# VHH binders against c4kar8, part 291

Target 1, 263 residues: c4kar8
Amino acid sequence: MAELSTPSPASPAPLDGGRGDELEKFTLRGARQILQLLQDLITHRGLITAHTGGGHSFMTAVLKVDEERGRVVLDPSPDPQANRRALAAPRLTCVTQLDGIRIQFPLVGLGEGQDKGRPALFAPLPAEMLRLQRREFYRLQVPLAHELSCLLKAEDLARKPVEVSARVIDIGAGGVAVVVPTGAAEFVIGGTLPACRLALPDGEPIELDLEVRNLNRQTQRNGTEQLRVGLRFAALPRAADTRIQRYIFKTERALNAKARGGL

## First folded at step 16 (VHH)

Design kc53 (framework vhh_vobarilizumab_d1)
Fold by ESMFold2-Fast, scan of step 16:
Structure kc53 (fold): chain B 263 residues (1-263), chain A 125 residues (1-125)
Amino acid sequence: as target 1 above (263 residues)
Amino acid sequence: EVQLVESGGGLVQPGGSLRLSCAASGFTFSSYAMAWYRQAPGKGRELVATITSGGSTSYADSVKGRFTISRDNAKNTLYLQMNSLRPEDTAVYYCARVEVWYYDSSGSTYEFDYWGQGTLVTVSS
């Protein structure tokens, strides 16, 4: 009973609004809880994907929470077009992750200006925030040092077969998110990419079929554009599932140990 | 220590001109939006003119076409050129540093964290 129209909770694509009743138990509406969660995003320097609609998004971060004036201050995109799309959008859907937990919240009434001489985006505090604490929704942010990659079997813009080595940015029980240079290959939502190869640090690459679940053009904080592709594991064998889960578990334990000042 | 020091106020006859100056120190002047605001006797404060770090300007309808805000980043100085002065322009004029400004669909917001001591402008015969 997969919700085919709903992207992975840890992906930058927003969750389906038709799931409102299922998501109620994960929705924070207390002003103190919302302020604390936004402050946690500042403390942990959490990167946020802000969706402006039409398959467009940009990378941002919470710079400040102004409780007295009831607003949040965000880092603007260095791309003026991304900022214009954001200002024109009736609503931003902000998606981020804190310690593997998906966080999503809306922003309405976006303004552009400056805070203490620095460019900034301004919005009223969200009335609600979604915080998903379910293990099946857990996504590990892949450390850059691991250089985790997936070799995708796709088609280029001329519909010729092409192999693209894509960097894996997050991984969970149900799939991965990868980044691909814009124009490197064509992807169709619901399409299958057969015989792709996921390279984990230990052992041979895992051969698996991937289904394209979502596509998002991201404007990075440096102003460059990339395509983020959300991919679902199709018919994952038990042995492959075990290897992926072991990688996630070991990596999370190592990150937690390092954060606590462990060996 | 942020300081804003105004000069150039005085008594002028209707139709006359004055140029106000504000010398700024203690911060990176070129990075901040700046403003002039005024307070007439028995009235609230009115935002007269703003200028962003990029040089974009805005004016109150009451002064548009008569007043010009400008800045000299090399001298850390803000100016207000006031032409065709009217008795209703009589007020104490304040230089202000804009802590926060933004534009959204409802209009513009300006919030100030530092302002000068004020300089009196009297327009009278």
Scores: ipSAE 0.684, ipTM 0.865, lowest interface PAE 0.8, mean pLDDT 86
Fold by OpenDDE, second read of step 17:
Structure kc53 (fold): chain B 263 residues (1-263), chain A 125 residues (1-125)
Amino acid sequence: as target 1 above (263 residues)
Amino acid sequence: EVQLVESGGGLVQPGGSLRLSCAASGFTFSSYAMAWYRQAPGKGRELVATITSGGSTSYADSVKGRFTISRDNAKNTLYLQMNSLRPEDTAVYYCARVEVWYYDSSGSTYEFDYWGQGTLVTVSS
């Protein structure tokens, strides 16, 4: 009778140092972003697995965020031993999921006490939160009301430079899909469109180079033919990337809130 | 509505004793930590003593060994027994509800949301 040793749930492997650059793309460090994400966890009553080390964890939730005092309030475990472990741990690793996206954040400097007569755990706000959205694959469908556009610098059939204002239909960390009138320009897959301008709602257009990745002819419901052009960001400045990510995050949150009946 | 009403203050000679009471209402008294503060004339507010919902107590060094904070949850009343009173204990004493308290590696933190009107204690020969 071979005792089937139930494989101990593998402690989430420490994110290996080489993946550091990739993880940086998913790491939120902005105070406002962190606060917002924590507030979202409260709003959605997100259950959090808090890892204390040594293979131990307990379930908790964010109860309150105090921006003024720079602290987060957590629900203590019903197990006093788990709470003791949490308080003794140099770092609490919190793992949760919101809208299908894994969220991970560290808490350090835990304390125990009460908030309004209820037992609670206290910690300083996390310095960073990891939001593991597969950015490279995620495409936000742009709401029509946002009127995102991209000024494309292309060529016509005669290789004459033309500027085409294209509506952005989806956007991700890696690029945009746009729609243009059929015949507005000639696009070549693998071709680069230099010095294009992406218009976001939050400020001045972003100048960027775009690479044509795919072309799809689409017939609209009204019978009008349009060309869908998939474009990759060929070179995206860090500041532009941040703006795009912020837009995506903000828009996604708004859409989710609406879908939940909150607006 | 949350109410805290202090009583028991008065004039006492040095070395004398007083017992202050704070009647609490409008909240679940037994669930909250409570504290006594005092404010001497021309001075800031000073934390005197705290008591948790579980009955754990702490004292300012200035009153340690002389003052005792206690609570009667059945009566919704906080007490401060003051013995060996000194002229420097002259102050208005306030009862306070602790909204938040916690202990971490840096020490204890207390935040208060409600205060009474205070009761005057005068220690004079």
Scores: ipSAE 0.770, ipTM 0.905, lowest interface PAE 0.5, mean pLDDT 89

Design kc54 (framework vhh_vobarilizumab_d1)
Fold by ESMFold2-Fast, scan of step 16:
Order: sequence, then C-alpha cells, then structure tokens
Structure kc54 (fold): chain B 263 residues (1-263), chain A 125 residues (1-125)
Amino acid sequence: as target 1 above (263 residues)
Amino acid sequence: EVQLVESGGGLVQPGGSLRLSCAASGFTFSEYAMAWYRQAPGKGRELVATITSGGSTSYADSVKGRFTISRDNAKNTLYLQMNSLRPEDTAVYYCARVEVWYYDSSGSTYEFDYWGQGTLVTVSS
C-alpha cells in the first residue's frame, strides 16, 4: 500500500519531483505536443503561477511561442521585485490549468527584455510538460461570480484566536485554496484549523476541519501581493463530500457548455 | 509601413569623423530598441551598437570608445557618431529596428525585423 504524495488543492503548488515514475505517464516530451499545449494556454488566456522559490510566486501568462527560435515569451510582473526574484531563480516552476486539467512545466535560463517594443520575459521552450488528467489532481477554479468563502478559525502572530473570512479560489476532492490578506493570521504547515465553515451556493455552510498544506505569497498581475493557503479536508462526511463533488461537477459542466457554446 | 532611411555616409581619411542619421517612420519609434550594424566587403553582418527605448547603450568591442549611438525620439531619428575612423571601419552601415532583445545569464540577444538600405562609409587616404 503506497501513499501518494499529492499537491495541496489550495494554491498551484509544484508537484514533488521525487514522484518521477508516477508522473512519467503524464509527462509530454514531444516538441509538437509541447508547442500545441503552450499555444492552447495562449488561446484560452490561461493564467500561470510562476514559482521562483522561497514560497514566492507571481502571476504571468504566455504571450507567444516562437517555434523557430525555440523559446516562450511571458508577461512580466508589474512588480519589479517579483521579476528580480524570477531572474535570480535557477528555475521557474510554472503551474496552470486548462479546463480543470493541471499543467506544470519548468523554465530555465530566464531573460528580461522586450518583444516588439513591449516588456517581456524570455525562456527556452521547456523540454517537458506535465498534463495531469486525474480526479485526485483536478482543481476547479472557482468563478468570481460564485463568491465562495470559507470562514477560517486561526491564530494571529501572538497566538490569539482570530476568524478570517477567506475567498475560495479553487476546490477539489481533497481540499480548497483560499486567499487571505498577508498578516491577517499565522498559518503553520501541518496545523489544523477546527470548525471552519465552507459556504457553497446550494445550501447551509459545511462545517469541517482543515489542515494547512502549503503557503504561497503570490504577486498578482496588478502588482499586489496576496497570501494563498492550501487547505486539506481533514475529515469529510459522505454528505459533505457529495455536496462538494456536485458543486464541482455542475460548475465544470456549466463552464464547458459556455466554452463550446462560444464556438 | 515601417521605413528606415540612413544618411551621412561618405569618404573620410583615417582619424576622421562622420555622423550617420537614420530617419524612422511608420511605427512608434520611442517604444523600440534600435541598432546600427555594418557589413564590410566580403564579410557577414556585424552588430556595431544598440540603444534601448530607455536609452541604455551597448557597443561592439571593435568600436567601443570611438563610436557613440544616440536617439532623438521627438524627431524619430537614430544617430551614430563615429570618431577616430580606421580603414577597418569601411563598410555599408545599416539602421535596424530591434524586434526582440533580452539579457540572461549567458549574455545579450538582439534580433532585427526591419533594416534600411544602408549608407556606405569608406575610410581611405
């Protein structure tokens, strides 16, 4: 009985490279497949979280794939500090989703400059990309219009109880990702937040215990920083699990219908 | 339509000076990095000097300290001031628009999408 190390659903945290054998079947190495996937990210205006290390990331997007020159062009952060961290990093780990499918790829040798007069970041095409088409890795990006929230019971820096209403940004079978203002509460990886309340649009809030799985200070495309917290469902009754899965299914079906209806 | 028109080339004696100009039109000149490159008889193109939209400059080692690249965004004009000219500087000089430039750990990259017709510089006695 092997236990699989899975990433937290909370923030788009990178998958553990030590699972290489299990991830190999989801790894794309064909040049045409990589080019097509990057082009799909451009077409669908996919937002990418680029992890620079040390718990830091920034929001970016693929602006262009240059097959002839073997490079990808990314949107730089409006925060100069985020760009400096990215350029200093030996490797960026880029994480995104396309139609609920988790996509992850490395970029090495990042450069800073301009494309046709516009600021840009440049990197060689990745040699590999992960495309994870499994339920356990699936994360629904929560539509802003749904205004999903989770009331967290946490502690401040002085270890005093505090309640934080956090916006749910993604949700999966194993947990949620939430956004909290930086400094609103202290979160410890492995810590338990008891009796939190997850609000779904189909009924009463779900009371549940959450375990902190990851923390990420992310620079947004507008240059502001937010703390993203990955939270695992510590104990989930069958009825609550059914409600969460139903919400995910209905929302993904509605999003897929919009995508296909738009032609 | 993008147009780059060079002027200022000619015959000059060794040790002399020339100033080249490039009149740019058909694009927002102030947003683009610009470059001068040259091609000597029987040789490939050599990048001589670059200037970014922000005014940062770079030079080939062969011309560093003798040539100065500059720009006037109000006039949409690129300049190359050439001092202490040598016979080895004899070449056709081209104004170029930089489509792509970037710096990484391995150095700098510059790629061009438009070139002028060139202006001949002959350094001879």
Scores: ipSAE 0.676, ipTM 0.856, lowest interface PAE 0.8, mean pLDDT 86
Fold by OpenDDE, second read of step 17:
Structure kc54 (fold): chain B 263 residues (1-263), chain A 125 residues (1-125)
Amino acid sequence: as target 1 above (263 residues)
Amino acid sequence: EVQLVESGGGLVQPGGSLRLSCAASGFTFSEYAMAWYRQAPGKGRELVATITSGGSTSYADSVKGRFTISRDNAKNTLYLQMNSLRPEDTAVYYCARVEVWYYDSSGSTYEFDYWGQGTLVTVSS
């Protein structure tokens, strides 16, 4: 009877130093963002695995966020020993998932007590939260109500400069997909469209260069032919990247809330 | 509705004793930590004693060894036995429900959501 040694869950490999810059892109440090994410965890009753070190962990949940006092309230373990370990740990590493996205955040300075007669764990708000969204591959389907548009500076068949207002159908960290009327402009895969303008709901259009990556002809239900153009951000300023990411995050949250019947 | 009603205050001579009572209603008394705090004339609020739902007690240094906080969960009543009273113990004594308490490396924190009207204790010769 060969004792199948259940492989010890591999300690998450120390995030190698070169991955630090990549992780920063996924790290939330803004107080409002952190509070919102914690509130989302409460709303969704997200189960959290709290790691206390030494291979020990317990299941918990965020019960309350107190913005005024800068604290988070957690559900204690039913195991008193787990709670003791948590309190003794210099750092609690909390891991959870929300909407398929892995979330990780540290808590330090844990205390034990009661909230409204119920046993609870208390900690200061995390200074940072890691939201591991595969941004590079994620494409947000833009709600029609948002009416995102991109003014494309292109050429027609005669190589005459033309401006085409295109509806944005999806957006990601790396680019956008737009739809244009067939024949509105000539697009060449690998070609650059300079000084285009992406309109976001939160302010002035973003000027950016776009590279044509793919072209797909689509026939609409009404029989109208459209051209779907996949565009890569060729050079995106940091400020523009931040705005795009903010829009994506905000929109995803709203869509998820709606999907859950909250709106 | 949550109600806390203090009683047992009065005039007492130095070295005397008093027993304060706080009748609690409108909530599950046994689940909550309770506290006594006092406010002397012209002074700020001072936490006097706390008792957890489990019966663990803490006292201010000024009253330690002289005062005893206790609870009777069957009667929904909080008590403060005050012995060896001093003129400096003169204050309005308030019963409070602890909404939140916790202990961490920085110490104990208590937050109150309900308190009574208070009972006056005067220690004078």
Scores: ipSAE 0.759, ipTM 0.895, lowest interface PAE 0.5, mean pLDDT 89

Design kc55 (framework vhh_vobarilizumab_d1)
Fold by OpenDDE, second read of step 17:
Structure kc55 (fold): chain B 263 residues (1-263), chain A 125 residues (1-125)
Amino acid sequence: as target 1 above (263 residues)
Amino acid sequence: EVQLVESGGGLVQPGGSLRLSCAASGFTFSTYAMAWYRQAPGKGRELVATITSGGSTSYADSVKGRFTISRDNAKNTLYLQMNSLRPEDTAVYYCARVEVWYYDSSGSTYEFDYWGQGTLVTVSS
């Protein structure tokens, strides 16, 4: 009777230092963003696994965020031993999921006490929160109401420069999909469209180079043919990337809130 | 409505004793930590004593060994027994409900959301 040793749940491997640069893209450090994400966790009653080290963890939730005092209030474990471990730990690693996205954040400087007569754990606000969205694969379907557009600098069949205003239908960290009228320009897969302008709702258009990655002819419900062009960001300045990410995050949150009947 | 009503203050000679009471109403008294603090004329507020819902007590160094905070949850009443009173104990004493308290590596933090009108204690010859 071979005792099937149930494999001990592998402690989440410490995020290896070499992936640091990639993780930075997913790390929120802005106070407002952190506060918002914590509030979202409260709103959605997100269960959090708090790791205390040594293979120990307990389930908790964010109960309150106090912006003025810069603290977060957590639900203590019903297990007093877990709470003792939490308080003794130099750091809690909190892991949760919101809308299918893994969220991880550290808490340090835990204290125990009460909030309005209820036992609670207290910690300073996290300095950072990791939101592990697979940015490279995630494509936000742009709401029609946002009217995102991209001014494409392309060529026609005669190789004459043309500017085409294209509607953005989806956007991700790596690029955009746009729709253009059939025949508006000639697109070549692998070709670069220089000095295009992506219009976001939050400010001035972003100037960027775009690479044509795919072309799909589609027929609209009204019988009109359009060309869907998949475009990769060829060179995206950091500031532009941040703006795009902010837009995606904000829009996603709004869409999810609407889907939950909150709007 | 949350109410805290202090009583038991008065004039006492140095070395004398007083017992303050705070009648609490409008909330689940037994679940809240409570505190006494005082304010002497021209001075800031000073925390005197705290008692948790579990009965754990803390005192300011100035009153340690002389004052005792206690509670009767059945009566919704907080008490402060003050012995060996000194002129420097002269103050208005306030009962306070602790909205938030916590202890961490930096020490104890107390935040109050309700307090009484206070009761005057005068220690004078």
Scores: ipSAE 0.764, ipTM 0.902, lowest interface PAE 0.5, mean pLDDT 89
Fold by ESMFold2-Fast, scan of step 16:
Structure kc55 (fold): chain B 263 residues (1-263), chain A 125 residues (1-125)
Amino acid sequence: as target 1 above (263 residues)
Amino acid sequence: EVQLVESGGGLVQPGGSLRLSCAASGFTFSTYAMAWYRQAPGKGRELVATITSGGSTSYADSVKGRFTISRDNAKNTLYLQMNSLRPEDTAVYYCARVEVWYYDSSGSTYEFDYWGQGTLVTVSS
């Protein structure tokens, strides 16, 4: 469809291939609803992956919503190149989640400057925001403490077999997103990685086939760049599906308990 | 308490020069963009010059090549060097702190939150 575009797998990846009529019922267009949702992202300190096109994205956050002037203020990247890509982009596709609810919205007309002496990015308020509360779109952000990994069976630049241990950054019913060390392997969108091994904390690694769905070089808030790979479960046995779901529920429950206990 | 105090205004003949100063206090001067604007009798205010925290400058077309904005962060002071003054430059000159500024495809936006009391510049024979 879209030539040369590689949606980011992070936090979660954009919904590029969905039918518009299927998503319309989840689209917010009321000004007050949009303002309230943006304010909720500020209140809960929601991290946003902003996709700038060309397989690039950066981590940001909403710093302020200015209702009177009809604009949103975003945290710029510490990487000047990521900011230049964002400013040159015809639109940003912003993706985040709040309490398991996927949120996605476009920003157009991005500007660069300062708010009260601090660097900031500025954009008009979005005319619409997508808000999905569905199991198939839910992505658990994997806690770093879990050190969840997937051993990928891929090829290097010389097309020789290579095994790459990749850190799993998010997981859902349909797949995982992983971070791959720079230069470790070559990935082709639509390519299949056979007999990969997903290591969950509670037992033996799960052997599964993964399809490459998207690739993205993402600039993190510390200014470093990572290759993020979105992987679909090509064939998932019932027992593996059950274990993945149990991990997701158990981890979400633990995170919710920690959030309730922490003030 | 944010305070901006202008000085250096006065009466000068056409073709003359003046240097305006603005002493800033009550905030971290070095992190803020600053501006000079003016208001002539019976006219609205005009943005004359801006300077960002990084030192980038901009000027109104009416003053380009004649006026120079500068800053001394160690002294918390903003300057406007005015050369080749014309009768049309007669105005009260205000220094202002820029609360918000940004550049986008529509141009530049500047919003002020504090300004000084002004200093009068009269260019007359």
Scores: ipSAE 0.678, ipTM 0.855, lowest interface PAE 0.7, mean pLDDT 86

Design kc56 (framework vhh_vobarilizumab_d1)
Fold by OpenDDE, second read of step 17:
Structure kc56 (fold): chain B 263 residues (1-263), chain A 125 residues (1-125)
Amino acid sequence: as target 1 above (263 residues)
Amino acid sequence: EVQLVESGGGLVQPGGSLRLSCAASGFTFSYYAMAWYRQAPGKGRELVATITSGGSTSYADSVKGRFTISRDNAKNTLYLQMNSLRPEDTAVYYCARVEVWYYDSSGSTYEFDYWGQGTLVTVSS
């Protein structure tokens, strides 16, 4: 009777140490950062997929963050069975997206109850939140002091060529968002603006082709209407890409240093 | 404005019974969990009983089997039936609206946002 030595379950291969370091760069552990991100989720009414394990999940939202008590309040599922699974799970894995950035965070110690007469789920604040910012989708908010501008070659309503100097409000590897006065030019989504000029603080303007990706009308507090135009870099030379990336990196570093109280 | 008004307190002999009432106004009563708590002279506040919007009840061990919390949503009224009263039940009894309650692995948590002025219950021979 040969004792069939049951093969010892192979210890899961240590997660390759290199991926851990990359994830750490995207992991928020600061209490203030976590609270801010949760508040942003509330403000944007971000839908969250909560995974309970075993391939089960339900849709929820953050309803409230209680900083004093260190808890988060979630919208329960309309499915009682999903709520039961959530409460029985040792951990919820919450996944959402905000501004194109994937956010993931664990919740442990889930409870069920009521907040102001409404059914709710309760959990302690997450100890960490993962914000996976893809470089390609990252948009730096341009400081007003930098006065970045883009000279747009567009057409007016009469299809007459016009040049519009637009303030750059955000910039990323893939494009820029600009603001223009309403009526300054006619923009068509999917249209190309050829031979535009992006002015960076570090040198001569970059000549590039821009594709209109989105248009948003904004009313300022003073009642003035502006048009926000999202523009994609249609053909960016490598040298220009390098300059843009350098600017973004340098600016981010400066902003982070300032936020940390560094002069 | 949210208002809670307790009534029904008074002097009673040991072994006697009282029924407290709390009239609620200024909010959708049927949506909220409600509670009774009491404060005896020289002692801290003690949670006596809770009732959820769904009618689930809980009691302090000191009053279990003697007190009954109930609600009439049509009348916006919370009740506490107190039987077999003891001298140690002497206290000011308060009605409270539960702002937050939840149950987790650590137990039940109750937070209150509104309470009444209270009604005095004196149990004395």
Scores: ipSAE 0.753, ipTM 0.894, lowest interface PAE 0.5, mean pLDDT 90
Fold by ESMFold2-Fast, scan of step 16:
Order: sequence, then structure tokens, then C-alpha cells
Structure kc56 (fold): chain B 263 residues (1-263), chain A 125 residues (1-125)
Amino acid sequence: as target 1 above (263 residues)
Amino acid sequence: EVQLVESGGGLVQPGGSLRLSCAASGFTFSYYAMAWYRQAPGKGRELVATITSGGSTSYADSVKGRFTISRDNAKNTLYLQMNSLRPEDTAVYYCARVEVWYYDSSGSTYEFDYWGQGTLVTVSS
């Protein structure tokens, strides 16, 4: 149902403001996160649809982010009428996508001028940016060096409680995939595993309830068999969600920086 | 290399006129907004006048109605026509290239990246 009520990450239409409580988990307010995301839009030449209200929008792009002066520089529209609407608007709602992830942010206090002799639009840095992940399209492959684990509270074949330490192989906004030794525990699709503990680098393990979504028995190249278990976060406290998102963002940035440095 | 070379300064009597010129080279002059600054002995620098690539002008209150900024894009030259000169107009006048400018609800912003060496204007009898 979430898929029916949430626009596509590629959609140019702004998300409904009445869904503020639902979107809070995806809202970035850290200055470093905002600066990095805007810089990523520059690096990937991301096209932005800027909504000026009244059903009007224009295509733009971030040309420059000036941290010291606290401003962004945008490419003006070749249509002078679109630029006049933008300057008259109390705010712009900017919508774009990066790697299939929807990004949305407001700009207030738009100015018109030039940067190095070229026409440009100027605005203060946004105080917040929405980065909406789609579960089916986004998975961070956990680096082996991180040794990320989840202690699962499950049952054996006799329905006796057992604890199983599982290696986390991928993680996303809605859950994790783990590897469990074959025969260590019994899993039922749709079943809930209460009070499991997710161990992230930095800090105490996160206690959370996990729902079993899928199971896959895989024979490795060396002939050993492993069970892959897809697990959904059943009820995730905001503090836990923040820590998980921070780990994902930090790890993804480190991996992207390493890849760019290797080129 | 970007160069801005001012000329036309000199000694003039109160009520007189002078025309300053700034020869620009090393960049596409017609794309850039340009400005005139001055610095009087023992005082800080003052923005005197600006002109955008489109020809829009602005002036300091101290010179409004007496000074006129203009440009000749074919000659890559910026001008300042100074009329009804006063002793308090005595200063070194600098030509400057505008790196960034914009207008928003808070007013205008101008940021500069290159200045000339200056030309001295003395208003005295």
C-alpha cells in the first residue's frame, strides 16, 4: 500500500506535505549531509525539476555549492518567463533523483544575477532535504571488513528458543539480509523474531523485532551450504532508524570516495 | 592573464570634470559586470559605480547625479565621467571586475576578483 500512496522516485511531482510524519525519517537536516548530497547532484549532473506553484515548473541543475557563503548556484531556464515565475514564487520545490532515489528540497529567497559572467540563480542553502529510498531498488552491500552481525532470537525444530549470530550481507531502509548456518534454526515466512540485536560499528547493539520475508538455501563455490534470510524491520524506533541510516550513508560515501579515488 | 589598466586621472579645479578610462584584456569583457572603486588618503575604499553586462547602472549616494559609468564593449573599455568635482572626490580610482553579482529580496550583492593599479584624481585649486 505504501507503493500506492508514494510517488515514484523518478516522478517530478512534489510529495504531499500532509505526510510529514511519514517523511520525517527520510529528511536530512545535517549541514554535512546536505552539502554532500548537493555536491553529488553536481558530480552526476543531476537534472532538477523546480516547481514554482500554479502547475508551473522548469528544468535546472546545481552549478555550484558555496559552503562559506551558505548558498547554491542554479542554472537559469532559457525561458525568461519561467525565471520570472521562479523569482516571484515564495519558494521553489526542487525534485530530482540520484541512483533511483528521490530527492526533494525547498529553496527560499531566490536571486538573479551572474557568476563569472554567466547568468545564474542564487539561493541560500536549504535547511532540509528529503532523500526517499525505495526498498526494492536500494540495498547497501555490507563490506566484509565491517563484520556486521545480527543476533537472531529464533526457535529450533522442537520450538525451543535458540540464539543465532548471523552475518549481515546487505542492509536497506526496510530491513537486512543475513546468512545463517543451515540447520541452526527454523524460519517461517511471515514469522516474527522478537528482540533481535543488530550490531553496527559504533555504539550498543540495536534491539529490534524482525519479520521473515524470504528464505534461500545457497550452495557456495567450495561446496558449503548457507541459508540466506531476508528480514523486515517490524517496528523501528526513530533513534534506531537514524543510526541505521547514518551507517548506510557513511558507508556508501566511503565506498563512492574509494571508487572515485581509484579512477 | 586578466589585466585592468586605468588612465585619465590628474589635477582638476573644484567644479571641473574628468573622464577616467579602464582598458580590459585577457577575458570576454562584454560578459562581465564592471565597477569603479575609490580610496581617499586616510580612508577606507568606497564602491562608486557599477554597470552590468546588460547596461544597468548603480551609484553611491555621494556621486549620484554627478558621475556616469559607461562601457564600450567593442573597445573592451570602461569609463567614468566625473562632473561637478569636489575636494572630497580626491582619491585613487580603481577599475574592478565583478566575479559574482545578484539581486534578491535583501538587495544587491557584488563580489570582485580583479582590480587595476589605480589612477590618482586630485581636486584642488
Scores: ipSAE 0.681, ipTM 0.856, lowest interface PAE 0.7, mean pLDDT 84

Design kc57 (framework vhh_vobarilizumab_d1)
Fold by ESMFold2-Fast, scan of step 16:
Structure kc57 (fold): chain B 263 residues (1-263), chain A 125 residues (1-125)
Amino acid sequence: as target 1 above (263 residues)
Amino acid sequence: EVQLVESGGGLVQPGGSLRLSCAASGFTFSDWAMAWYRQAPGKGRELVATITSGGSTSYADSVKGRFTISRDNAKNTLYLQMNSLRPEDTAVYYCARVEVWYYDSSGSTYEFDYWGQGTLVTVSS
């Protein structure tokens, strides 16, 4: 009776639990398919969140696939502590997105090295990759230029009310992922943040109740740490849902138009 | 236009010492791992020693405790200090640039992209 645990749509976190029967049809096991998908991540410069366990992750990217030696080469973190955690971990769970499609794969046996004079992390090619072509897992990466924020009503360590303006980094049908300044507030998984205010570019802020679904200390590509908080929309009113979906649709359309050589 | 030029080879008595040098040019020497390998007449190539850009070293079991690899980044020079030389150390010694190296669950891997012309070491007897 145990059910497969999935993260909130607002989270870049790995899928909880083992692979369920429902995930089998999305699992790539062919060597050619795996190599092609890894190459696609290189071509599109896909950013990868590599989870090392214990609520820690770091941003990386696939630099190279060495088919002859059966190795994938990853960009190391400029934070030595993040690299030490990765090298000590029994496995990495890598999560990324390509054209709105969630991609997840394990790396086992990570080691350090260099490629053409540059430090790199090396791992055996994964035996399988998840490619989740499902609408409920779709996440819009929020353009930095939109300066989209959510004013969180939270508590500090002394349980005193505080308001935290958090940058929204991605948004989907079921929630948002935000980054908060280190030490700005205390978050508890499963806790509810009432009357938060989501600021979209057009119109007044949307007042929302948000549930904390996950917490992750993420080491950025520049070596700095940030707290990433995944938040689920609790009891979303239809008018708010319509505005959020309209924002996602308009932003996707604009990004696709830009990619086609327009602006 | 990468160049590696070895020097310091010669005839030496058993139990003697010799220091090989490799002058590197055409790349940022300090960023690259480097290696020494050797080839005895009629034998295959043997990796002798490696040194990473960070200074970590490794040695073949046949030379461990007798040879020391080192580098001088200010001079773009790689060295191999050879002590307690034996007749079986007789070989042409080559300097090499390590294109790729890694340590993972399968062990150590080293791949080379450039080699010098070699310098002959003869241990008499």
Scores: ipSAE 0.510, ipTM 0.801, lowest interface PAE 1.9, mean pLDDT 86

